# Ledger of designs, part 26: VHH binders against Tryptophan synthase alpha chain (trpA)

Target 1, 293 residues: Tryptophan synthase alpha chain (trpA), of Haloarcula marismortui (q5v140)
Amino acid sequence: MGLERAFADEPAFVPYLAAGDPNYEASLEYVEALARGGADVIELGLPFSEPIAEGKTIQNAIVRSLEAGMTPDRFFQFVEDLDVDVPLVCMTYYNLIYQYGEGDSESRSDSENASGETASQGPRPFVEKAAAVGIEGLVVPDLPGEEAGPLRTACDEFDLDLVFIVAPTTKGDRLERMLEQVSGYVYVQARLGVTGAREDVDDATEDSLARLSDWDVPKAVGFGIKTGAHAERIVSAGADGIIVGSALVDIVAEGHENGDSTDAVADRLEAKARELKEGALRGAAERPQPERT
Short names: E, the ipSAE of ESMFold2; O, the ipSAE of OpenDDE; V2, 0.75 times the mean of E and O plus 0.25 times the DockQ between their complexes.

## First folded at step 10 (VHH; framework vhh_7b2m_4)

Design y05 (from y01 with H109Y; at its last look DockQ between E and O 0.73; V2 from the best seeds 0.56)
Fold by ESMFold2, look of step 10:
Structure y05 (fold): chain B 293 residues (1-293), chain A 120 residues (1-120)
Amino acid sequence: as target 1 above (293 residues)
Amino acid sequence: EVQLVESGGGLVQAGGSLRLSCAASGSTFSDNAMGWYRQAPGKQRVVVAVITSGGSTKYSNSVKGRFTISRDNAKNTVYLQMNSLKPEDTAVYYCARTYYGDYFTLFDYWGQGTQVTVSS
């Protein structure tokens, strides 16, 4: 069964870390700490070159990982080296997925054009390798629904879920086309920007969930969740799960800047994960009991 | 519905200049980060330059010093001034409107692209 199974019995806690931040060995321990803390799905960022479009916190995390030697092939080894039982999701951008196929030795042997360039097999080599190492889903924030067909086809072939991000600006026919291609869960980005000029997180979450109410895919809400109290409010408002990234990346960054031991940072990550998961559980307990089948 | 429309592409000799424009219709982008991306023949789309809502800019290493991104929020328009063009700059150029997520950048709208061809 796909990633939706993680949402079946309890609200899901879905943490994110950039894989390999601040280095390969520490990052393994950090991801394992999140699993011990109660993660139901873990999203792993596959660092990509030139993260100039990212916000500062995430840009710095990606740079630390790249400077420590992370590559797509090391990422796949990192996944194999992890000792966790929860589903893993890869988050990256489409150009990395597509370019991985251009470097594949099998792609070179299959074709070559007159200029000496090898024809790409598109996203299939990446998806095949991801499935082989145990990745169960992909998140690709720059891939619009109109261009998702090749990736959807590869994911169907190798039994990976393709998770899409829905924002307040995702509307009308674009929203419908996206939701027709989504599997596993939907990432609901309920708030835009980081200023206080926007509506309260609870109000924006309720509006976003109401807009998606006709769709039966699990809805996991991200952005602005830093504490168990935040998680509690989001799940109480109707979310099927919570997605938390920057708050955890900040713990890694602060530990690195302070020279803290890997064990100390891992303990803080585990404690924060437990706080967030417990908050989600409290939020679910506050909801009216849903109708039975 | 939001539409992003690029213009200003065309054929230019190596060493020449072009100025691309991206105009938004159906909505403002004053609070958005905007970016220019390009897709060369047989390659996938890659970042060229980004500009935040506050005007801060970043550039890919391949274009630093040659390209300049700018914005005019009153005209709802983003520009890419491309100088010292090289054959390697040949691509379809796209503008994108983006939002920061918690740990990613969401690309919620892409333009249809404008072709830039740099002849040797």
Scores: ipSAE 0.549, ipTM 0.778, lowest interface PAE 2.0, mean pLDDT 85
Fold by OpenDDE, look of step 10:
Structure y05 (fold): chain B 293 residues (1-293), chain A 120 residues (1-120)
Amino acid sequence: as target 1 above (293 residues)
Amino acid sequence: EVQLVESGGGLVQAGGSLRLSCAASGSTFSDNAMGWYRQAPGKQRVVVAVITSGGSTKYSNSVKGRFTISRDNAKNTVYLQMNSLKPEDTAVYYCARTYYGDYFTLFDYWGQGTQVTVSS
């Protein structure tokens, strides 16, 4: 069963951390803490070497990870070393996925395929490795739906889900193309209302979800969620799950800056995860149960 | 529907300069970060430069000190001034509108790209 199983019974909590932030060992503990805290799916960021497009918080996390020696190979080892019973999703940029296969071609000297064009193996080698280490899905923020064909094909071959991100501005044919290819769940990015008022959050969430109402795929909403109360609101508005990144990455960052012990930071992450999951559950309870006719 | 249209690409000699422009349609230009990406032959698209809605700029290491990203909100246009061009800069350059997610940057809209060729 794909990632959709995580959404079947109750709203899913989907945390994100950068793998290897601030180092390999601590990061393992942090991810495991999230699992203990009630994560239903964990998104692991495979750091990109030039995260210039990222916000400061995430950028710093990625830099720490890279400085600590994270690589695609170490990332896969990281996944194998994790002691969690929660499905794992890899979040990375398409360039890393695509380049992963090019490195292996140098070692396989022997198959002289005659035409000198080192045929880019495409995303398949990465997807194969991801599947082999137990990753169940991919999120690729810079992959247009129109170009997702090779990756979708590879994911199908190895039974990985391909999670797409839908922005508030994603509409029309683009949205349809994404939704036609999505599996597992869809990341619904919502805009935080200018006022941060409850009504604004609710309305924004509802509006975002309404665009996807005709699609039979779990909708996980990311909205800069920081608290259980916020999670509750989002789920009460109809979300099948919540996605949380910055709030958790900030905990790691703060711990690192303060020189806190790994255990202390892990405890904070676990506590925050519990808070968020409980919030999501409260939100679900507030939904009018369809009258069992 | 938001459209991005790049212009200003072409053939230039090494050491030369080009200025790319990207005109964005729609009313939300000022609220969005904009970026330039490039895709070299046989490679994937990579970020070159980003400018936030507030005007903060970031550059890839490969172009730092040579390229300058800027924006004119009144014209809904983002620019990439490329100086000291190298053959390695040869690529299709794409303009993108970006959204900062909670923990990721989403590239929501892309232009069709403009070819930049730098000859040795």
Scores: ipSAE 0.442, ipTM 0.731, lowest interface PAE 1.3, mean pLDDT 88
ESMFold2 (binder alone), look of step 10: mean pLDDT 81; pTM 0.826

Design y06 (from y01 with D102E; at its last look DockQ between E and O 0.52; V2 from the best seeds 0.00; counts 0 for: pae E 2.2 > 2, unsure alone 62.2 < 65)
Fold by OpenDDE, look of step 10:
Structure y06 (fold): chain B 293 residues (1-293), chain A 120 residues (1-120)
Amino acid sequence: as target 1 above (293 residues)
Amino acid sequence: EVQLVESGGGLVQAGGSLRLSCAASGSTFSDNAMGWYRQAPGKQRVVVAVITSGGSTKYSNSVKGRFTISRDNAKNTVYLQMNSLKPEDTAVYYCARTYYGEYFTLFDHWGQGTQVTVSS
């Protein structure tokens, strides 16, 4: 069963961490802490070498990870070393996925296929490796639906889900193309209302979800969620799950800056995860149960 | 519908300069970070430069010191001044509106891009 299973019975809590932040060993503990805290799916960031477009919090996390020596190969080892019973999703940019297969071609000297064009193996080698180490899905933020065909094909071959991100501005044909290819769940990015008022958050969430109402795919909402109360509101508004990244990455960052022990940071992550999951559950309880006709 | 239209590309010799423009439609331009990314032949899209709504700029290492991103909110336009161009800069350049997610930056573009070719 794909990632959809994580959404079947109750709203899913989907945390994100950058793999290897601030180092390999600590990061393992942090991810495991999230699992203990009630994560239903864990998104692991495979760091990109030039995260210039990322927010400061995420950028710093990625830099720490890279400085600590994270690579695609180490990332896959990281996944194997994790002791969690939670589905894992890899988040990375498409260039890393695509380039992964090019490195292996140098070692396979022997099959001189005669035409000198090093045929880019495409995303398949990465997807194959991801599947082999137990990754169940991919999030690729910079891959348009129109270009997702090769990756979708590879994911199908190895039974990985392909999670798409729907921005508030994603509409029309673009949205349809994404939704036609999505499996597992949809990342619904919502805009925080300018006022931060509850009403604005609720309305924005509802509007975002309404655009996807006709699609039978779980909707996981990322909306700058930091607290259980916020999670509750988002789930009450109709979200099938919540995605939380920055708030958790901030905990790691703060611990790193303060020189806190790995255990202390892990405890904080676990506690925050519990808070967020409990908030999500409260939100679900507030939904009018469809009258069992 | 928000549209992005890139312009200013062309053929230039190594060491030359180009200025790209991206005109954005819609009223929310000033509130969004904007960026340029490029796709070289046979390669994937990569971010070149980003400018926040507040005007802070970031650059990839490959273009740092040579390229300058700027914006004119009154014109809903973002620019990429490209100096000291190299053959390696040859690519289709796209303008993007950026959205900060929980742990990622999402790029949306609606234009066809503009071809930049740098000859040796």
Scores: ipSAE 0.473, ipTM 0.741, lowest interface PAE 1.2, mean pLDDT 88
Fold by ESMFold2, look of step 10:
Structure y06 (fold): chain B 293 residues (1-293), chain A 120 residues (1-120)
Amino acid sequence: as target 1 above (293 residues)
Amino acid sequence: EVQLVESGGGLVQAGGSLRLSCAASGSTFSDNAMGWYRQAPGKQRVVVAVITSGGSTKYSNSVKGRFTISRDNAKNTVYLQMNSLKPEDTAVYYCARTYYGEYFTLFDHWGQGTQVTVSS
C-alpha cells in the first residue's frame, strides 16, 4: 500500500511547501494547516543550496528556509515533529541524496571538499533515513530514468515510492523508462514556460493525459494552479489529482513580508487548501463514467 | 527528437582558455533555462553555471570570475567561456536544458558530455 492509495476514492490534492519557510516553527503550522484543509499527500521541499535555475517564488522560499537554518538533518527532525495523518513526500535534487551518507549535511562538492578517497554508498543512506522518519516517497527532478536504478533499488528496499515528472517533451524511450521506474503517482507538467493557469490549460492537460492513458498510474497535474475553478477544470479533464506549490508559497511569502502572525497565515493556507480540494471534487463529479467491459 | 550536443572540449594548458558549445536540436529554446555541469574523475556530477530564459546567470564558487555562460536563442545554443583554467577544472562537461516547474527545476534533457583536460 503505497502513495497510490491517496488517489483511490477521490481526486487527490497534493500541496507543496518548502520545509522551514520562513522558519522551522511556523513551517510546521503551515504544513499542518494544509492537512486540515484537505491535503491527501504533502510534498515537502528539502532546500538545496547549489545554483539551480529555479523560478523566483520558489527560489526565495528556499533562501528563507536556508537562512533560517534548515539542513537535511533538521528536515528529518521537521518530518518527525509534524502532526499530520497524510503521506509525506520529499522533493530534492539527486546530488543532495547521493552525498548525504558521505559526510555532514553541510558538506559541499566544490574543490574544498571534492576528494575521492571515500567510496560513495549512493542514495541508500538518505532513503533509509527518509523511511525511518516516515517519508513515503521522493520527487527528484534532475534524475533521468536511465540513471534512476540505484535510487529505485533503495526505494524498493525501504518501501518508498519514486515519483517522476512527465512534461510535453517527455516522449518515446524516455517516457517508457520513466514509467518503468515510477511508483505512487506521476507528476504531469502539462505546460512549459512560466507559471499561469488559463482556459488553454484544459487542452494541454487533455493532450498530456492522453499520452499516458495506457499506464495505470495515478496522474497528478501541476503547474500554475491557483483557484478551485482551475482545479475543477483540470480534474474534469481527466486528472487523478492536482499539485499546487507556487500559490501556497506565495501566501507564506506575503505573510512573512507583511509581518502577519503565524496563525493568520495558517488560516489563509487552510482556506486556500479547502478551496482547491473542493474544486477538485467538483471536477470529478463532472467527468464521464469509466467505460465498462 | 530533442538532442543536446556539447562540443569544444579538449586538452589545454593551465592558464589557458576553452569555449564550450551546446547545440539543441528541436523547438526554440528561448522559454527554457540552460546549465553546464561537470563530472570530475571519480566524483558526482555538479553544477558549474546556469542561465535563465531571461539571461540571468549563477555560478558555482569554484568558477565564478573565470567562466561565463551565455546563450544565443536564435541558434538554440548555449556557451561556456572558460578562462584561467586550472587542473582542478578537468572533467566531463555536460549541458542540461531545464524549465521552471511548479516547485522545482524540471530537467528536460541532458547532453552526452565533452571532455576537458587541463595539464599542469
Scores: ipSAE 0.525, ipTM 0.786, lowest interface PAE 2.2, mean pLDDT 85
ESMFold2 (binder alone), look of step 10: mean pLDDT 79; pTM 0.812

## First folded at step 11 (VHH; framework vhh_7b2m_4)

Design a01 (from y04 with S27F; at its last look DockQ between E and O 0.62; V2 from the best seeds 0.00; counts 0 for: pae O 2.4 > 2)
Fold by OpenDDE, look of step 11:
Structure a01 (fold): chain B 293 residues (1-293), chain A 120 residues (1-120)
Amino acid sequence: as target 1 above (293 residues)
Amino acid sequence: EVQLVESGGGLVQAGGSLRLSCAASGFTFSDNHMGWYRQAPGKQRVVVAVITSGGSTKYSNSVKGRFTISRDNAKNTVYLQMNSLKPEDTAVYYCARTYYGDYFTLFDHWGQGTQVTVSS
């Protein structure tokens, strides 16, 4: 059973951290703290050398990770070194996935195609390695559904899920093409209303989920969730799970800036994870239980 | 219907300049973030530059200092001024409507693209 199992019994809490932020050893402790705090799936950011991430918080985390020496190979080692029983998802850019197999071709002498250009094996080498180290899914934000065929094929070969991000503006054929290829869960981005008012969050969440109502895939909502109260609202509105990134990355960043101990930061992450998970559970309890007829 | 139409591509010598334009329609242009992507032969499509609705800009490292993204909300147009062009800049360039989420820049609509070829 794929990542969908994480959504089967209760709302899933899906935290994100950049792997190796602010360093390799601390990052291991931080990811493990999230698992202890109640994470159901953990998204691990594999930093790309040219991050054009949206949020400054995530950008800074990626930069710190890169400066600390994170690479694709180091990332796979990081996954193997983790002591968690929670399924792991790799989040990274498609170009990094696609290029991963080009470096190994120096050792395989035999497939010199006549033109001396080592034909890129596509995404398959990355996916194979990811599966081998225990990764269960991929999130590739910059991969259009129309171009996801090779990656989807590789994921199917190695039994990985391919999680797609759906923006509030994603509609029509593009949305359908994404949803036809999605497995595990869908990342639903909701717009935080300019007012931040409860009503605006609820409406935006409901609207976003309504667009996906015909698709039998878990919907995890992410839009800057910071508190258990936010989590409760989102889940009460119908979300199958919550995705939280910036709020957790900010804890790491603050700890790094202040020179706090790894243990202190890990404790804060665990506490925040508990808060968020409990919020999600409260939200589920507020849903009218379908009358078991 | 959302439409993005790129123009301004062509053949240019190394060290030369081009200005790409993207005409947008079918949505409130001023409220949306815009970006440029490119796809070189045999390579994947990659982000080149992004401009927010507020006018903030971001660039890939490969084009920093050479390319400038700008927008004219009155004309519903986003531009990419490309200076000091290199053969490595040869690609199909795509205009995209972008959305800023919690983690990564998402693109939810693309144009047909415009070919840029830089000769050595």
Scores: ipSAE 0.207, ipTM 0.612, lowest interface PAE 2.4, mean pLDDT 87
Fold by ESMFold2, look of step 11:
Structure a01 (fold): chain B 293 residues (1-293), chain A 120 residues (1-120)
Amino acid sequence: as target 1 above (293 residues)
Amino acid sequence: EVQLVESGGGLVQAGGSLRLSCAASGFTFSDNHMGWYRQAPGKQRVVVAVITSGGSTKYSNSVKGRFTISRDNAKNTVYLQMNSLKPEDTAVYYCARTYYGDYFTLFDHWGQGTQVTVSS
């Protein structure tokens, strides 16, 4: 069933943190705190070099993690060191996935042909390693559906889900091609930054979910969710789950800037996670059901 | 509907210059962040330079001081001035429209690319 199982009985709460922010040991405790707080799936950001295209909050989180020594191999060790029993999803960009295979393939003789050249293995070495350490899915925001074939093939081989992001601008044939490649859940970005700022969050969510109503994949809604009340409204509007990132990354960032203890920040993350999950549960209780309407 | 068309690529000797253009249509250009990305043979696309809707710019370390991104909102066009070109700048150059997501950058639309080849 894969990641879909996390959405089966109740609305899913899917938090995100940049792995290794602000350092390896604290980040383990923060992710574990989110699990204690009620996470159903946890998305882990695998920091990549030169995050110049990211917004400031996420760019700073990635930089803190990189400066503390995070690498793809340490990320895989981080996943092995986590003591959580919920599914883990890796979020990163396709170049990092692809380049991992180049470094890894140079250590194996079966990658070398008669001329001494090392052939690229593409995304397969990354996906194999991710599966081996317990990652159950990938989110790759810069990979369009028409280019996803090699990654989809590797994910199928190692039984990983491939999650795509759908935004208000994802329409027509492009949307259909993405949904042909998606598994696990779909990330619904109900609002675009400046473009979506004028609509109420409920209206944008309902519009986005209506576009997806013909597809049975679970719909997890993200962007702008900070409180249990936000989570409640989103799930009441029809979402199968909520995805929350920047609000949690802000807690980590503020704790780091203020010099707060790891335990204090973990407690705040756990409390926020409980607030968000409880809000999602309230929203589900408010949805129309055939026997109740 | 949304269309991004790159132009200005070509063959140039090391040390030379090129200016790339990306003509945008089908959306309100001034509201969007834009970027230039490149894909070398056998590699994947990597960031070169970005420019926000407000005009703030950032550059990858490999091109700082050599490349300049700019935009002309009246012409719906983003530019990449590339000076002091090196053979490792050889790639297909793409422009992209992006939005900030909650914890990622959403790459909403890519152009079809323009080839830049820098010979020794």
Scores: ipSAE 0.610, ipTM 0.829, lowest interface PAE 1.7, mean pLDDT 86
ESMFold2 (binder alone), look of step 11: mean pLDDT 83; pTM 0.851

Design a02 (from y04 with T28I; at its last look DockQ between E and O 0.63; V2 from the best seeds 0.00; counts 0 for: unsure alone 61.7 < 65, SAP .727 > .668)
Fold by OpenDDE, look of step 11:
Structure a02 (fold): chain B 293 residues (1-293), chain A 120 residues (1-120)
Amino acid sequence: as target 1 above (293 residues)
Amino acid sequence: EVQLVESGGGLVQAGGSLRLSCAASGSIFSDNHMGWYRQAPGKQRVVVAVITSGGSTKYSNSVKGRFTISRDNAKNTVYLQMNSLKPEDTAVYYCARTYYGDYFTLFDHWGQGTQVTVSS
């Protein structure tokens, strides 16, 4: 069963961390702490060398990870070294996925096309390796649905899910093309109302979910969730799960800046994970149970 | 339906300049982040520049100091001024609407792109 199983019984908590932030050993402890805290799926960020498009907090996390020596190969080793019983998802940009197979071509002398250009094998080598180390899904924020064909094909070959992100503005044919290719769950990005008022968040979440109501795929909502109360609200609005990144990355960042012990930071992450999961569960309890007809 | 239409591409000599434009349809342009990305022959698409709704700019290392991204909200247009062009800058350039997620940047690409060719 794919990642959908994580959403079957109760709302899923999906945390994100940058792999290898602030270093390899600490990051392992942090991911494991999230699992202990109640994570149902864990998204692991494979850092890209030029995080120019990311927020400051995430940029700093990526920089720390890279400085600590994170690479695609080290990332796969990181996944193998993790002691968790929670499904893992790789979040990265398409360039890293596509380029992964180009490095191995130096050892395979034989397929020199006549022009000496090692034909890129596309995303398949990355997906194959990801599957081999136990990754169950991919999130690729910069891959349009229209161009996702090769990646989707590779994911199908190796039984990986391909999680798509749906923006509030994603509509029409584009949305349909994404949803036709999505498996596991869909990341629903909700707009923070300009007012930040509860009503605005609830309405925005409901509207976003309503747009996807015809599709039988779990909807996980990411909206800068920071507290159990936020999680409760989002799940109460109809979300099948919550995705949380920045709040957790901030805990890692603060610990690093203060020189806190790995154990202290891990404890904070575990506590936050519990808070968020419990919030999600409270939200589910507030939903009118469909009358068992 | 929101559309992005790129223009301004062409053939230029090394050391030359081009200015790309991206016209966005729709009323929500001012609230969105915009970006430029490019795809060279046989290579993958890469982000070259991003401008936030607030006007903050970021650049890839390969174009930093040479390219300038700007926006005109009144015209719903984002620009890419490309100076000191190099053969390595040869690519199809695409405009994208960008969203800062919780821990990622989402790129909504739907422009047709504009060809930039820099000759040596």
Scores: ipSAE 0.487, ipTM 0.754, lowest interface PAE 1.0, mean pLDDT 88
Fold by ESMFold2, look of step 11:
Structure a02 (fold): chain B 293 residues (1-293), chain A 120 residues (1-120)
Amino acid sequence: as target 1 above (293 residues)
Amino acid sequence: EVQLVESGGGLVQAGGSLRLSCAASGSIFSDNHMGWYRQAPGKQRVVVAVITSGGSTKYSNSVKGRFTISRDNAKNTVYLQMNSLKPEDTAVYYCARTYYGDYFTLFDHWGQGTQVTVSS
């Protein structure tokens, strides 16, 4: 009854924010506003150093959070300080997860090389802590399925779901290995690149969902969703949910740059969340759906 | 179907230079980005340098000024020129083909890795 439960009754709305953007206190209110607006699962970005590979919007969000003092330990405190009733998922990169365990190895023997393979510090300490503070799943975009075994094992031990990203180029044995490791839901990025018309998005979404029809894991679609109309079309095309990040991060960034009050930005986030969730609900109503799952 | 193959690694003395290449087969998306990552002993992969589809480059602080990333889209190849090498640059170097996801880097493909060893 993990994260899959969030997709059971209606299409799920899964917002993302970088935790601690633009600062700790404001970010708590922003995440809580998304929950009030209808989030079914919230993905929290754990900022990592040197986000040079990220797109500009997300890179700037991570930098704001880091400059405001976010660290892995502060992230776990942030999760404990949140007052939300929906499942929380942590998104970060594997080196940060792995490195967290190295910090707990104060008493390591000098006779052992510093390899994580010769010590029991791998991903387990991070996963244990994440579970302890109430995180229910992980998204680790740089971890291919064939390398996910240690993380999957730790997640199984502590009852965390492990969410993978499927793209049009995720095929054959690679897709199968991912789907053997995935739980909770799968993130479907139905297209690559920034070009295309609205009809193009619908076709790509249908193609992606058809490729995944043999697996009964919920399929949440993300990339470029900004409005209720976008959400409506994606769910009408067959998605079990929608994932929205940059559109919400832009609201936070704009509020910060304009000096808007925390309450004003939170109200805008709540309103946008409501728009997106209502769009998803309309999309589901536009197609025949059995009651089961 | 897509395969990334790194080459150009080897053993070099501190202060020396190496040029890594990453040849991609079946590159089919015009918006792809490329990056070099490295896995030092006892660590996991970390970013070294990235180059966007439009040719913009960024570097980790540990290599800035010493390494240069470049790409030749007609040949589906990305390069890493590594100058003034130091022992701490010793690692397996991987290339990656990436795209922007909505709130993450989508790692579409990883290369096989090439060993770089810098001796004092």
Scores: ipSAE 0.775, ipTM 0.896, lowest interface PAE 1.0, mean pLDDT 87
ESMFold2 (binder alone), look of step 11: mean pLDDT 78; pTM 0.804

